# VH-VL binders against b1a7s3r263to410: the designs that were tried, part 33

Target 1, 148 residues: b1a7s3r263to410
Amino acid sequence: VTIVYDTMHYSTQKMAHEIAEGIMAEGYDVEMFFLHEDERSEIVKSILDSKAIAIGAPTINDEPYPSIGDLMYYLKGLRFERTGIKRKAVTFGSMGGKGGTPASLGKDLGEYGFDVVDTCEVYYVPDEEENKACFKLGQKLVEEAKKI
Below, E stands for the ipSAE of ESMFold2; O stands for the ipSAE of OpenDDE; V2 stands for 0.75 times the mean of E and O plus 0.25 times the DockQ between their complexes.

## First folded at step 11 (VH-VL; framework fv_ponezumab)

Design f4 (at its last look DockQ between E and O 0.78; V2 from the best seeds 0.00; counts 0 for: pae E 2.6 > 2)
Fold by ESMFold2, look of step 11:
Structure f4 (fold): chain C 148 residues (1-148), chain A 117 residues (1-117), chain B 112 residues (1-112)
Amino acid sequence: as target 1 above (148 residues)
Amino acid sequence: QVQLVQSGAEVKKPGASVKVSCKASGYTFTYYYIHWVRQAPGQGLEWMGRINPSGGRTKYAPRLQDRVTMTRDTSTSTVYMELSSLRSEDTAVYYCARSFGSYFDYWGQGTTVTVSS
Amino acid sequence: DVVMTQSPLSLPVTLGQPASISCKSSQSLVYSDGNTYLNWFQQRPGQSPRRLIYWVSNLDSGVPDRFSGSGSGTDFTLKISRVEAEDVGVYYCMQGTHWPRTFGQGTRLEIK
């Protein structure tokens, strides 16, 4: 499973880590990417090798998914909808203002051929219940991916 | 508590190689990048490269790219930096550092590498 | 390579007085995600560098609030509102926006 994220103040990173814990609790490996510290080509290669992905980004006021735009455009061009099965995906993020980035990313991924299983968005920093929800999101992603 | 513990000091001749280890503890090893930074005696800091432990993918400073190799062993939570074709100019203290967002929040204790003929 | 220029390079200061260190980059440090990856590290005599301030102005855990960071684009400042004896050492700025990552030359802070 491939997790790709960007963050402003560790909040989306915390969510990514909890999702990863949920995936690993089910016995699966995770490859983690922070968009700023990795090469797009390596991220895309990992996604191509995965049946399940998690994509997260913060909302920068009125600019949803700003750092992931090139990645999302590239995924659009790969035409995953032409496969006989849909890869599984989740989206997640934190916000300090206008939200909706996880839902928007999920809509785009669905159009690109992914089966978006769920989304998760929190305000600022996830609380204890939101952390548990992220852990369960990771478990759910694996459970859905096993059906492929 | 997050710790990065490096291997001991090395004395090498020009033309040799050195391999420095950095063992991480107190956190999930694959969640954070590890960078290497060196400091020649009395000088400032020079970034050498980094590794993403979750897949072993690397990026190196261009002037060292042909001589440096970074690897990791997830079973021991250890990264390695190997510098080949050593020169006297490579005499320095070598640090590993944990990174998120190119911020080095934890540093190893440093490993002194001395290159002399 | 992005050049990071610190000034002053040597900063003798009287205990209890403020200190200010400038860091200027040859290119904007604003990344496409809207973050500015300008960091500050402290290296006390005989020690490894240690975390101080991340992403311009965020104090790292355990850093006294007499430290502050500010700036934007290419011009950044580290301030100590009241210097204490434990603050002696070398301070480095570092940019993480461009490859390769680069450091300033360092500013040696000493008590007069």
Scores: ipSAE 0.479, ipTM 0.819, lowest interface PAE 2.6, mean pLDDT 85
Fold by OpenDDE, look of step 11:
Structure f4 (fold): chain C 148 residues (1-148), chain A 117 residues (1-117), chain B 112 residues (1-112)
Amino acid sequence: as target 1 above (148 residues)
Amino acid sequence: QVQLVQSGAEVKKPGASVKVSCKASGYTFTYYYIHWVRQAPGQGLEWMGRINPSGGRTKYAPRLQDRVTMTRDTSTSTVYMELSSLRSEDTAVYYCARSFGSYFDYWGQGTTVTVSS
Amino acid sequence: DVVMTQSPLSLPVTLGQPASISCKSSQSLVYSDGNTYLNWFQQRPGQSPRRLIYWVSNLDSGVPDRFSGSGSGTDFTLKISRVEAEDVGVYYCMQGTHWPRTFGQGTRLEIK
């Protein structure tokens, strides 16, 4: 499973970690990418080798974080719908105001040939219940991926 | 508490290879990147590269691209840095450092590598 | 590569007096996310580097408030309001915006 995220104040990172824990609890390996550290080419290689992905980004200026936009545009051009595999996907993110980033990303991924199974969004720092929800999101992703 | 513990000092001949280890503890190993930075005697800091422990993907400094190899063992939470074709100029203290976006918040104690004929 | 230029390289300071170190980058360090990834490190004699400041002006935990960072774009400054004996060491700026990551030459702070 590939997890890709960016973070501004590390809330989305916390979400990514919890999602990873959920995935690993189900016995799946996680390759995690932080967009500031990794290039999209390497991320895409991982995605191509994955049955499931989790993409996370905070909201800035009422839009998904710009770095994730770059990745999304790249993914769009790769035409994953032509790969013959409908990869499972979840989206997640934190916001400090207007929400909708995970939903927006999910919509795009759906158009790119992914099967978006669920999303998770938190306001500012995720609380204990929200962390649990992220954990469960990871588990759900794996459960769906097993169907492939 | 977060700790990065590096292997001991090395003395090598020119042309040889050295492999330095960095054992991480106190956090989830695969969630954070490990960078390597070296410092020649009396000189500044030089970034060598980094590894993503979750998948083992690496990024190297261009100047060292052909000689440096970074690996990880998730079972032991250890990162390795191997430098081949050693030269006298490679004599330095080598540091591993934890990072998640150039954060570099924790550093190992350093490993002295001496290359001499 | 992004060149980080520090000045001065040697900084003798009288105890209790202020100190200032400049760091200039050959390119803007503003990343696409709008953040500026400029860090300051302190390296005391015989020790590993220690991060003092990240994102230009954010003090790391445990760092005395006599340290401060400022700047934008390509010009950055580390300031010590009152130098203490424990501040002796070499200070490095580092950019985390571009690959490869690069450090300044280092500024050696000594007590007069």
Scores: ipSAE 0.897, ipTM 0.955, lowest interface PAE 0.5, mean pLDDT 95
ESMFold2 (binder alone), look of step 11: mean pLDDT 93; pTM 0.930

Design f5 (at its last look DockQ between E and O 0.78; V2 from the best seeds 0.00; counts 0 for: pae E 5.9 > 2)
Fold by OpenDDE, look of step 11:
Structure f5 (fold): chain C 148 residues (1-148), chain A 118 residues (1-118), chain B 112 residues (1-112)
Amino acid sequence: as target 1 above (148 residues)
Amino acid sequence: QVQLVQSGAEVKKPGASVKVSCKASGYTFTYYYIHWVRQAPGQGLEWMGRINPSGGRTKYAPRLQDRVTMTRDTSTSTVYMELSSLRSEDTAVYYCARDLYGSYFDYWGQGTTVTVSS
Amino acid sequence: DVVMTQSPLSLPVTLGQPASISCKSSQSLVYSDGNTYLNWFQQRPGQSPRRLIYWVSNLDSGVPDRFSGSGSGTDFTLKISRVEAEDVGVYYCMQGTHWPRTFGQGTRLEIK
């Protein structure tokens, strides 16, 4: 499973970690990417080798973080719908306002040939219950991926 | 508590290879990048590269691209840095350092002295 | 590569007096996420480097508040309000915005 995220104040990062924990609890390997540190080409390689992905980004100016937009645009061009498999996907992110990033990313991923199974969004710093929800999101992603 | 414990000092001949280990503990190993930084005697710090422990993907300094290899063992929470074709100029203290996806080097190993001499 | 230029390279200071170190980058260190990945490290004699400041001005946990960082874009400063004997060592700035990551030359702080 590939997890890709960006973060502004490390809330989305925390979400990513919880998702990772959920995935690992189910016995799946996780490769985690932080957009500031990792190259798009490496991320894509990981995605190609994964049955499932989790993509996360905070909301800024009522839009997904710009860095994730770069990745999404690249993914669009790769035409994953032509790869022969429909990878499972979840989206997640933190917000300080109206939010909507996970839904937006999910919509796009769906158009790119992914099966978006669920999303998770938190307001500012995730609380204990929200962390649990993220954990469960990871588990759900794995359960869906097993169907492939 | 967070610890990065590195392997012991090495003495190598020119042309040989050295492999330094960095064992991490006190945190989730796969959540942090590990960087390698070296320091020649009396000189400054030089970034060598980093590895993502979750997948093993690496990024190297261009100057060392052809000679450096970083690997990890998730079962032992250990990162390795191998430098080949050693030269006298590679004599240095080598450090591993932790990075939580952007929070650079909040913890460092104790350093490993590598001496390259004929 | 982004060149990090520190000044001065040698900094003799009288105990109790303030100290200031400049770090200039050849390119802006503002990343697309809006953060500026400029860090300051202290290396005492015979020890591993220690992070003092991250993201220009954030003091690391356990670091005395006599240390402070400031700056933006390409110009950054580390300040010590009152130098103490334990502050002797070499200080490095580092940029984490561009690849490869690069350090300044280091500034050696000594007591007069």
Scores: ipSAE 0.796, ipTM 0.933, lowest interface PAE 0.7, mean pLDDT 95
Fold by ESMFold2, look of step 11:
Structure f5 (fold): chain C 148 residues (1-148), chain A 118 residues (1-118), chain B 112 residues (1-112)
Amino acid sequence: as target 1 above (148 residues)
Amino acid sequence: QVQLVQSGAEVKKPGASVKVSCKASGYTFTYYYIHWVRQAPGQGLEWMGRINPSGGRTKYAPRLQDRVTMTRDTSTSTVYMELSSLRSEDTAVYYCARDLYGSYFDYWGQGTTVTVSS
Amino acid sequence: DVVMTQSPLSLPVTLGQPASISCKSSQSLVYSDGNTYLNWFQQRPGQSPRRLIYWVSNLDSGVPDRFSGSGSGTDFTLKISRVEAEDVGVYYCMQGTHWPRTFGQGTRLEIK
């Protein structure tokens, strides 16, 4: 499972870590990428080798960060809908205002050929219940990926 | 609490190799990058490279890339840095340091002195 | 490689007086995510480096508020409002925006 995220604050990072804990609790390894440190080509290679992905970003004017948007544009060009394998996906993020980034990312991924099984969005920092939801999101992603 | 504990001092001859370990504890090892930074006696800091413990991918400073290898063992939460074809200029204290995926470096190891002498 | 230039390289200071260290980069340190990955470290004699400030101006946990960071783009400043005896050491700026990651040459702060 491949987790890719970006953040202006550590809230999205906290969510990514909780999702990773949920995946590992189901006995699967995760490969985590932070867009600032990792090259897009390596991220795309990992996604191509994965049955399941999680993508997260905070909201900027109801749009993903430029770095996440760049990745999404690249994924659009790869035309995953033509591969015959409908990879599972979840999206997540934190917001300080209107929100909607996870849903927007999910819609885009669906158009690119992914089966988006759930989303998770929190206001500012995740509380105890929101951390549990992120953990369960990781578990759900694995459960759905096993159906492939 | 977060700790990075490095292996002990080494004395090597020119042309040999050295392998320094850095054992992490107090946090989830695969969530954070580990970088290596060295400091020659009386000199400043030089970034050597880093490893992403999630997957083991590395990136090295260009001047060292032919001689440095970084690996990790997730079962022991340990990163290794190996420097080959040692020269006297490689005499330095070698530090491992934790990277919070975009902030540098909130925790440092205690340092490992490597001395290269004829 | 991005060159990080500190000035002064040697900074003798009278106890209780302010100190200021400049760090200039050869390229903008603003990354495509809008963040500026400029950090400051202190190395006391005989010790490992310690982070003081991350992302230009954020004080690390346990760092006294007499330390402050400022700047943008290519010009950055670390300030100590009132130097104390324990501030003796070498201060480094470091950029994390570009590969490879690079440090300034260091500024040695000493009490006169």
Scores: ipSAE 0.173, ipTM 0.733, lowest interface PAE 5.9, mean pLDDT 84
ESMFold2 (binder alone), look of step 11: mean pLDDT 93; pTM 0.946

Design f6 (at its last look DockQ between E and O 0.65; V2 from the best seeds 0.00; counts 0 for: pae E 4.3 > 2)
Fold by ESMFold2, look of step 11:
Structure f6 (fold): chain C 148 residues (1-148), chain A 117 residues (1-117), chain B 112 residues (1-112)
Amino acid sequence: as target 1 above (148 residues)
Amino acid sequence: QVQLVQSGAEVKKPGASVKVSCKASGYTFTYYYIHWVRQAPGQGLEWMGRINPSGGRTKYAPRLQDRVTMTRDTSTSTVYMELSSLRSEDTAVYYCARDLGSYMDVWGQGTTVTVSS
Amino acid sequence: DVVMTQSPLSLPVTLGQPASISCKSSQSLVYSDGNTYLNWFQQRPGQSPRRLIYWVSNLDSGVPDRFSGSGSGTDFTLKISRVEAEDVGVYYCMQGTHWPRTFGQGTRLEIK
C-alpha cells in the first residue's frame, strides 16, 4: 500500500501515520512518500505496483497546494482506467477553515480510475476519535483491496 | 524518548571505507527520513544525503554521490552510511538526523571518523 | 547548489543585549507546496546541532521565546531579544527547498 501526503501541518502527517498503523495491523506493508522529499517518478512507480493508495493534503483557501495538484495531474495522464485494475483509494486531510480537500481529491481519483472507498477530514488536529477513524480507514482500505 | 544512537569513533587509512550506523528508537522507524550531515574540524555543516527507510530510497549530495552509500535495516531500525575511498579531508564528525518535512528535528550524538596515514 | 550566506560570521554580544543574524539564499526558498524550507540550528560547544526554528518562524518546543525567525524569499533573520550565557555557540541556517540541501557557513555567537 502506497501512502502519499503533502502537508504544511503536523495534522496530516499524524493522520497518515494512523492510516499506516491500520494497514499494518492487517498484515500489509506500507510505503510512505512525502511529496517534497520523494521523486515523483518513484511515487508513481509505487502506485502502479500497488492495489491500494491513500492520498492526503491539508485544505488551504479551499484548494490543495500546487505540489499535490501536480501529482494528481500526472496521475490523470497515466489513464489508470486503462490498466484493467480498479485500484482502491482513500483520501484524507486536515482543515483550518471550510475544508473539502479529501472529497475533491477523491472525486479526481475516481475520474482517474480509482475506486475511492472512503475519506477522512479533521479540523486542525485529530482528536482521539478521529485518530481511531484514520486507523479504521487503513483497515477498510486493505479489506477492499483484498477483493481485487 | 525519540533517540538516534550512532556507532563509535573510527580511525581509518586513506583509501579505506567506513560504515557508520544510526539506530533509531522511540518512534516508527519507517515513517521518518534520515539525513547524514558531516562537520570537519572547526568547519561548518555539510549535507551528505538522506534515505527514506520506507523502501530504502536515497538521495545524495552531488559532491559525494560516487563514494557514499546509505542503507537501512528495518528489523533493527538502523540506517548505515558508508563512505569509500577515504581521504584526509573526510576527517569529520558524522551526524544522522531524522526528518518529516520540518528538517532534522532529532540528531544523533555524532561519530568521529579520522582519516590519517 | 543554493548558496546560503550568513552575516556576520562572528558576533560578539554583550549579555542582555539583542543579537541578529542574517541568512541570504542565492535562490528563492519558496517551494511549490507554499512552504519556505528555511531552518535555524544552534550548536553549543561540544554538542550536536539542535533545531531552533523550522519553516522560517516556527519555534521548536523547548526553545526560549527570546528566539525568533523572520524573512521571506531569499532574506531571513534569526533574532535573540536578550542574549544569555547559554546562547554561546554557532548558528546555522539551512535550506530544504532545493537539492542538495545546504547550510550557511555559520555565525559564531560569543559573549564579549
Scores: ipSAE 0.316, ipTM 0.774, lowest interface PAE 4.3, mean pLDDT 85
Fold by OpenDDE, look of step 11:
Structure f6 (fold): chain C 148 residues (1-148), chain A 117 residues (1-117), chain B 112 residues (1-112)
Amino acid sequence: as target 1 above (148 residues)
Amino acid sequence: QVQLVQSGAEVKKPGASVKVSCKASGYTFTYYYIHWVRQAPGQGLEWMGRINPSGGRTKYAPRLQDRVTMTRDTSTSTVYMELSSLRSEDTAVYYCARDLGSYMDVWGQGTTVTVSS
Amino acid sequence: DVVMTQSPLSLPVTLGQPASISCKSSQSLVYSDGNTYLNWFQQRPGQSPRRLIYWVSNLDSGVPDRFSGSGSGTDFTLKISRVEAEDVGVYYCMQGTHWPRTFGQGTRLEIK
């Protein structure tokens, strides 16, 4: 499973970690990418080798974080629907306003040939219950991936 | 307690290789990048590269690209840095450092590598 | 590579007096996310480097508030309001915006 995220105040990062914990609890390996640290080419390689992905980003100016936009635009061009595998996907993110990033990313991933199984969004810093929800999101992703 | 514990001092001949280990504890190993930074005697700090423990993907300093290899063992929460074709100029204290995007908040104690004929 | 230039390289200071270290980058350190990834490290004699400040001005836990960081773009400053004996060591700025990561030359702070 590939997890890709960016973060502004580390809330989305916390979400990513909880999702990772959920995935790992189910016995799946996780490769996690932080867009500030990793290159798009490496991320894409990981995605190609994965049956499931989790993509997360905070909302800024009522839009997904720009760095994720770059990745998404690249993914669009790769035509994953032609790979013969419909990868499972979840999206997540934090927001301080209207939000909508997870839904937006999910919509796009769906168009790119992914099966978006669920999304998670939190306001500012995720609380204990929201962290649990992220954990469960990871588990759900794995359960869906097992169907492939 | 978060800590990085590095392997002991090494003495090598020119042309040899050295492999330094960095064992992490007190946190989830795969969440943090590990950087390697070295410091020649009386000199400043030089970034060597970093590894993502979750997948093992690496990024190296261009100057060391051909000689440095970073690996990880998730079962032991250990990162390794191997430097080949050692030269006298590689004599330095080598540090590993943890990074979650705030850059190197925790450092190992350092490993002295001496390259001499 | 982004060149980090510190000044001065040697900084003798009288106890209780303020100190200031400059760090200049050859390129802007503002990343695409809008953050500026400039860190300051302290290395006391015989010890590993210790991060003092991240993102230009944020103090790490346990760092005395007599330390402060400021700057933007390409110009950054580390200040110590009142130098203490324990502050003796070498200070490094580091940029985390560009690859490869690069450090300043280091500034050696010593007591007069």
Scores: ipSAE 0.881, ipTM 0.952, lowest interface PAE 0.5, mean pLDDT 96
ESMFold2 (binder alone), look of step 11: mean pLDDT 94; pTM 0.947

Design f7 (at its last look DockQ between E and O 0.69; V2 from the best seeds 0.00; counts 0 for: pae E 3.8 > 2)
Fold by ESMFold2, look of step 11:
Structure f7 (fold): chain C 148 residues (1-148), chain A 117 residues (1-117), chain B 112 residues (1-112)
Amino acid sequence: as target 1 above (148 residues)
Amino acid sequence: QVQLVQSGAEVKKPGASVKVSCKASGYTFTYYYIHWVRQAPGQGLEWMGRINPSGGRTKYAPRLQDRVTMTRDTSTSTVYMELSSLRSEDTAVYYCARTYGNYFDYWGQGTTVTVSS
Amino acid sequence: DVVMTQSPLSLPVTLGQPASISCKSSQSLVYSDGNTYLNWFQQRPGQSPRRLIYWVSNLDSGVPDRFSGSGSGTDFTLKISRVEAEDVGVYYCMQGTHWPRTFGQGTRLEIK
């Protein structure tokens, strides 16, 4: 499973780690990418090798997300429905204001040929219940991916 | 407790290579990038490159990219940095450091590499 | 490469007095995600660098609140409101916005 994230104040990174723990609790490996540290072409190669992905970014309502935008446009151009497999996906993120990035990313991924299983968004920093939800999200992603 | 423990000091001749290890403990190894930074005697810090342990992907400083190679072994939670074609100017203390976001939150103790004839 | 320029390079300070270190970058450090990845490290004599301030102004845990960071764009400042004996060492700014990552030359802080 491939997890890709960008973050503000580390909240999205914490969510990514909890999702990864849920995936690994089901016995599967995780490859983690931080958009600022990795090239998008390598991220896409990992996605092509995976049956399931998790994409996360913080919500910044008034500022574009060039790093996420570049990845999403690249995924759109690759036309994942052509691969003969409908990969499972979840989206996640933290917000400091209105929110909505996980839902928007999920909608886009659905249009790109992914089966978006769920989304998760938290306000600022995930609390104990939100961490448990992220862990369960990882478990759910694996459960859905096994059906492929 | 997060720890990064590096291999011991090395003395090398010009033209040789050196391989420094950095063993991580106290956290999930594949969740965090490891960077390498060196410091020549009496000088400042120079970033050398980094590796993403969750796939082994690397990115190197352009000045060093022809001579540096970073690898990792997830079974031992260890990152390796190899610098080839050593010159006297490569004499330095070599540090590994873990990234939290874009911030180096934990550093290894440093490995002194001396290149002399 | 982004050049990080610190001043002063040597900073003798009397105990209890304030200290201020400037760091200028040759390019804006604002990344496309809206964050500014300017970090400060402290290196005491004979030790590895240690985390001090991340993302311009956020104090790392365990760092005394007499340390503060500020700035934006290309101009950044590290301040110590009251210098203590334990503060001697070399201070580096580092940018994490651009590849390769680059450090300032270091500012050696010493007690007069």
Scores: ipSAE 0.350, ipTM 0.767, lowest interface PAE 3.8, mean pLDDT 84
Fold by OpenDDE, look of step 11:
Structure f7 (fold): chain C 148 residues (1-148), chain A 117 residues (1-117), chain B 112 residues (1-112)
Amino acid sequence: as target 1 above (148 residues)
Amino acid sequence: QVQLVQSGAEVKKPGASVKVSCKASGYTFTYYYIHWVRQAPGQGLEWMGRINPSGGRTKYAPRLQDRVTMTRDTSTSTVYMELSSLRSEDTAVYYCARTYGNYFDYWGQGTTVTVSS
Amino acid sequence: DVVMTQSPLSLPVTLGQPASISCKSSQSLVYSDGNTYLNWFQQRPGQSPRRLIYWVSNLDSGVPDRFSGSGSGTDFTLKISRVEAEDVGVYYCMQGTHWPRTFGQGTRLEIK
């Protein structure tokens, strides 16, 4: 499973970690990418080798984080619907105002040929319950991926 | 508590290779990148590269691209940095450092590598 | 590579007096998210580097408030309002915006 995220104040990062915990609890390996550290080409390679992905982005200026936008635009051009595999996907993110980033990302991924199974969004720092929700999101992703 | 513990001092001949280890503890190993930074005697800090422990993917400084190899062992939570074709100029203290998000928050104690004929 | 240029390289300071270190980058350190990933590190004699400041002006936990960072774009400054004996060491600026990551030459702060 490939997890890709960016983060500004570590909230989305925390979510990514919890999702990873959920995935790993189900016995699946996770390759995690932080966009400030990684390049698109490496991320795409991982996605191509994955049956499931999780993409996380904080909201900035009422939009997904720019780096995630860049990645999404790149993914769009790769035409994953032509790969013959409908990969499972979840989206997640934190926001400090208007929400909707995970849903927006999910919509896009759906158009790119992914099967978006769920989303998770938190306001500022995720609390214990929200962390659990992220954990469960990871589990759900794996459960769906097993169907492929 | 988070700790990065590095292997002991090394003395090598020119042309040889050195492999320094960095054992991480106190956190989930695969969630955070490990960077390597070296410092020649009396000189400044030089970034060498980093590894993503979750997949083992690496990024190296261009100047060292052909000589440096970073690996990880998830079972032991250990990162390795191997530098080949050693030169006298490679004499330095080598540090591993963890990044939390974009931040270097923990450093190893350093490993002295001496290259001399 | 982004070149980080510090000045001065040697900084003798009288105890209790202020100190200032300049760091200039060869190109803008503003990232796509709008943040500027400029860091300041302190390295005391015989110790590993310690980060003091991130995002130009944010102090890390445990860092005394006599330290401060400022700047934008390509010009940055680290200031110590009142130098103490424990401040002796080498200070480095580092950019975390571009690859490869690069450090300044370092500024050695000594007590006169």
Scores: ipSAE 0.916, ipTM 0.957, lowest interface PAE 0.5, mean pLDDT 96
ESMFold2 (binder alone), look of step 11: mean pLDDT 90; pTM 0.854

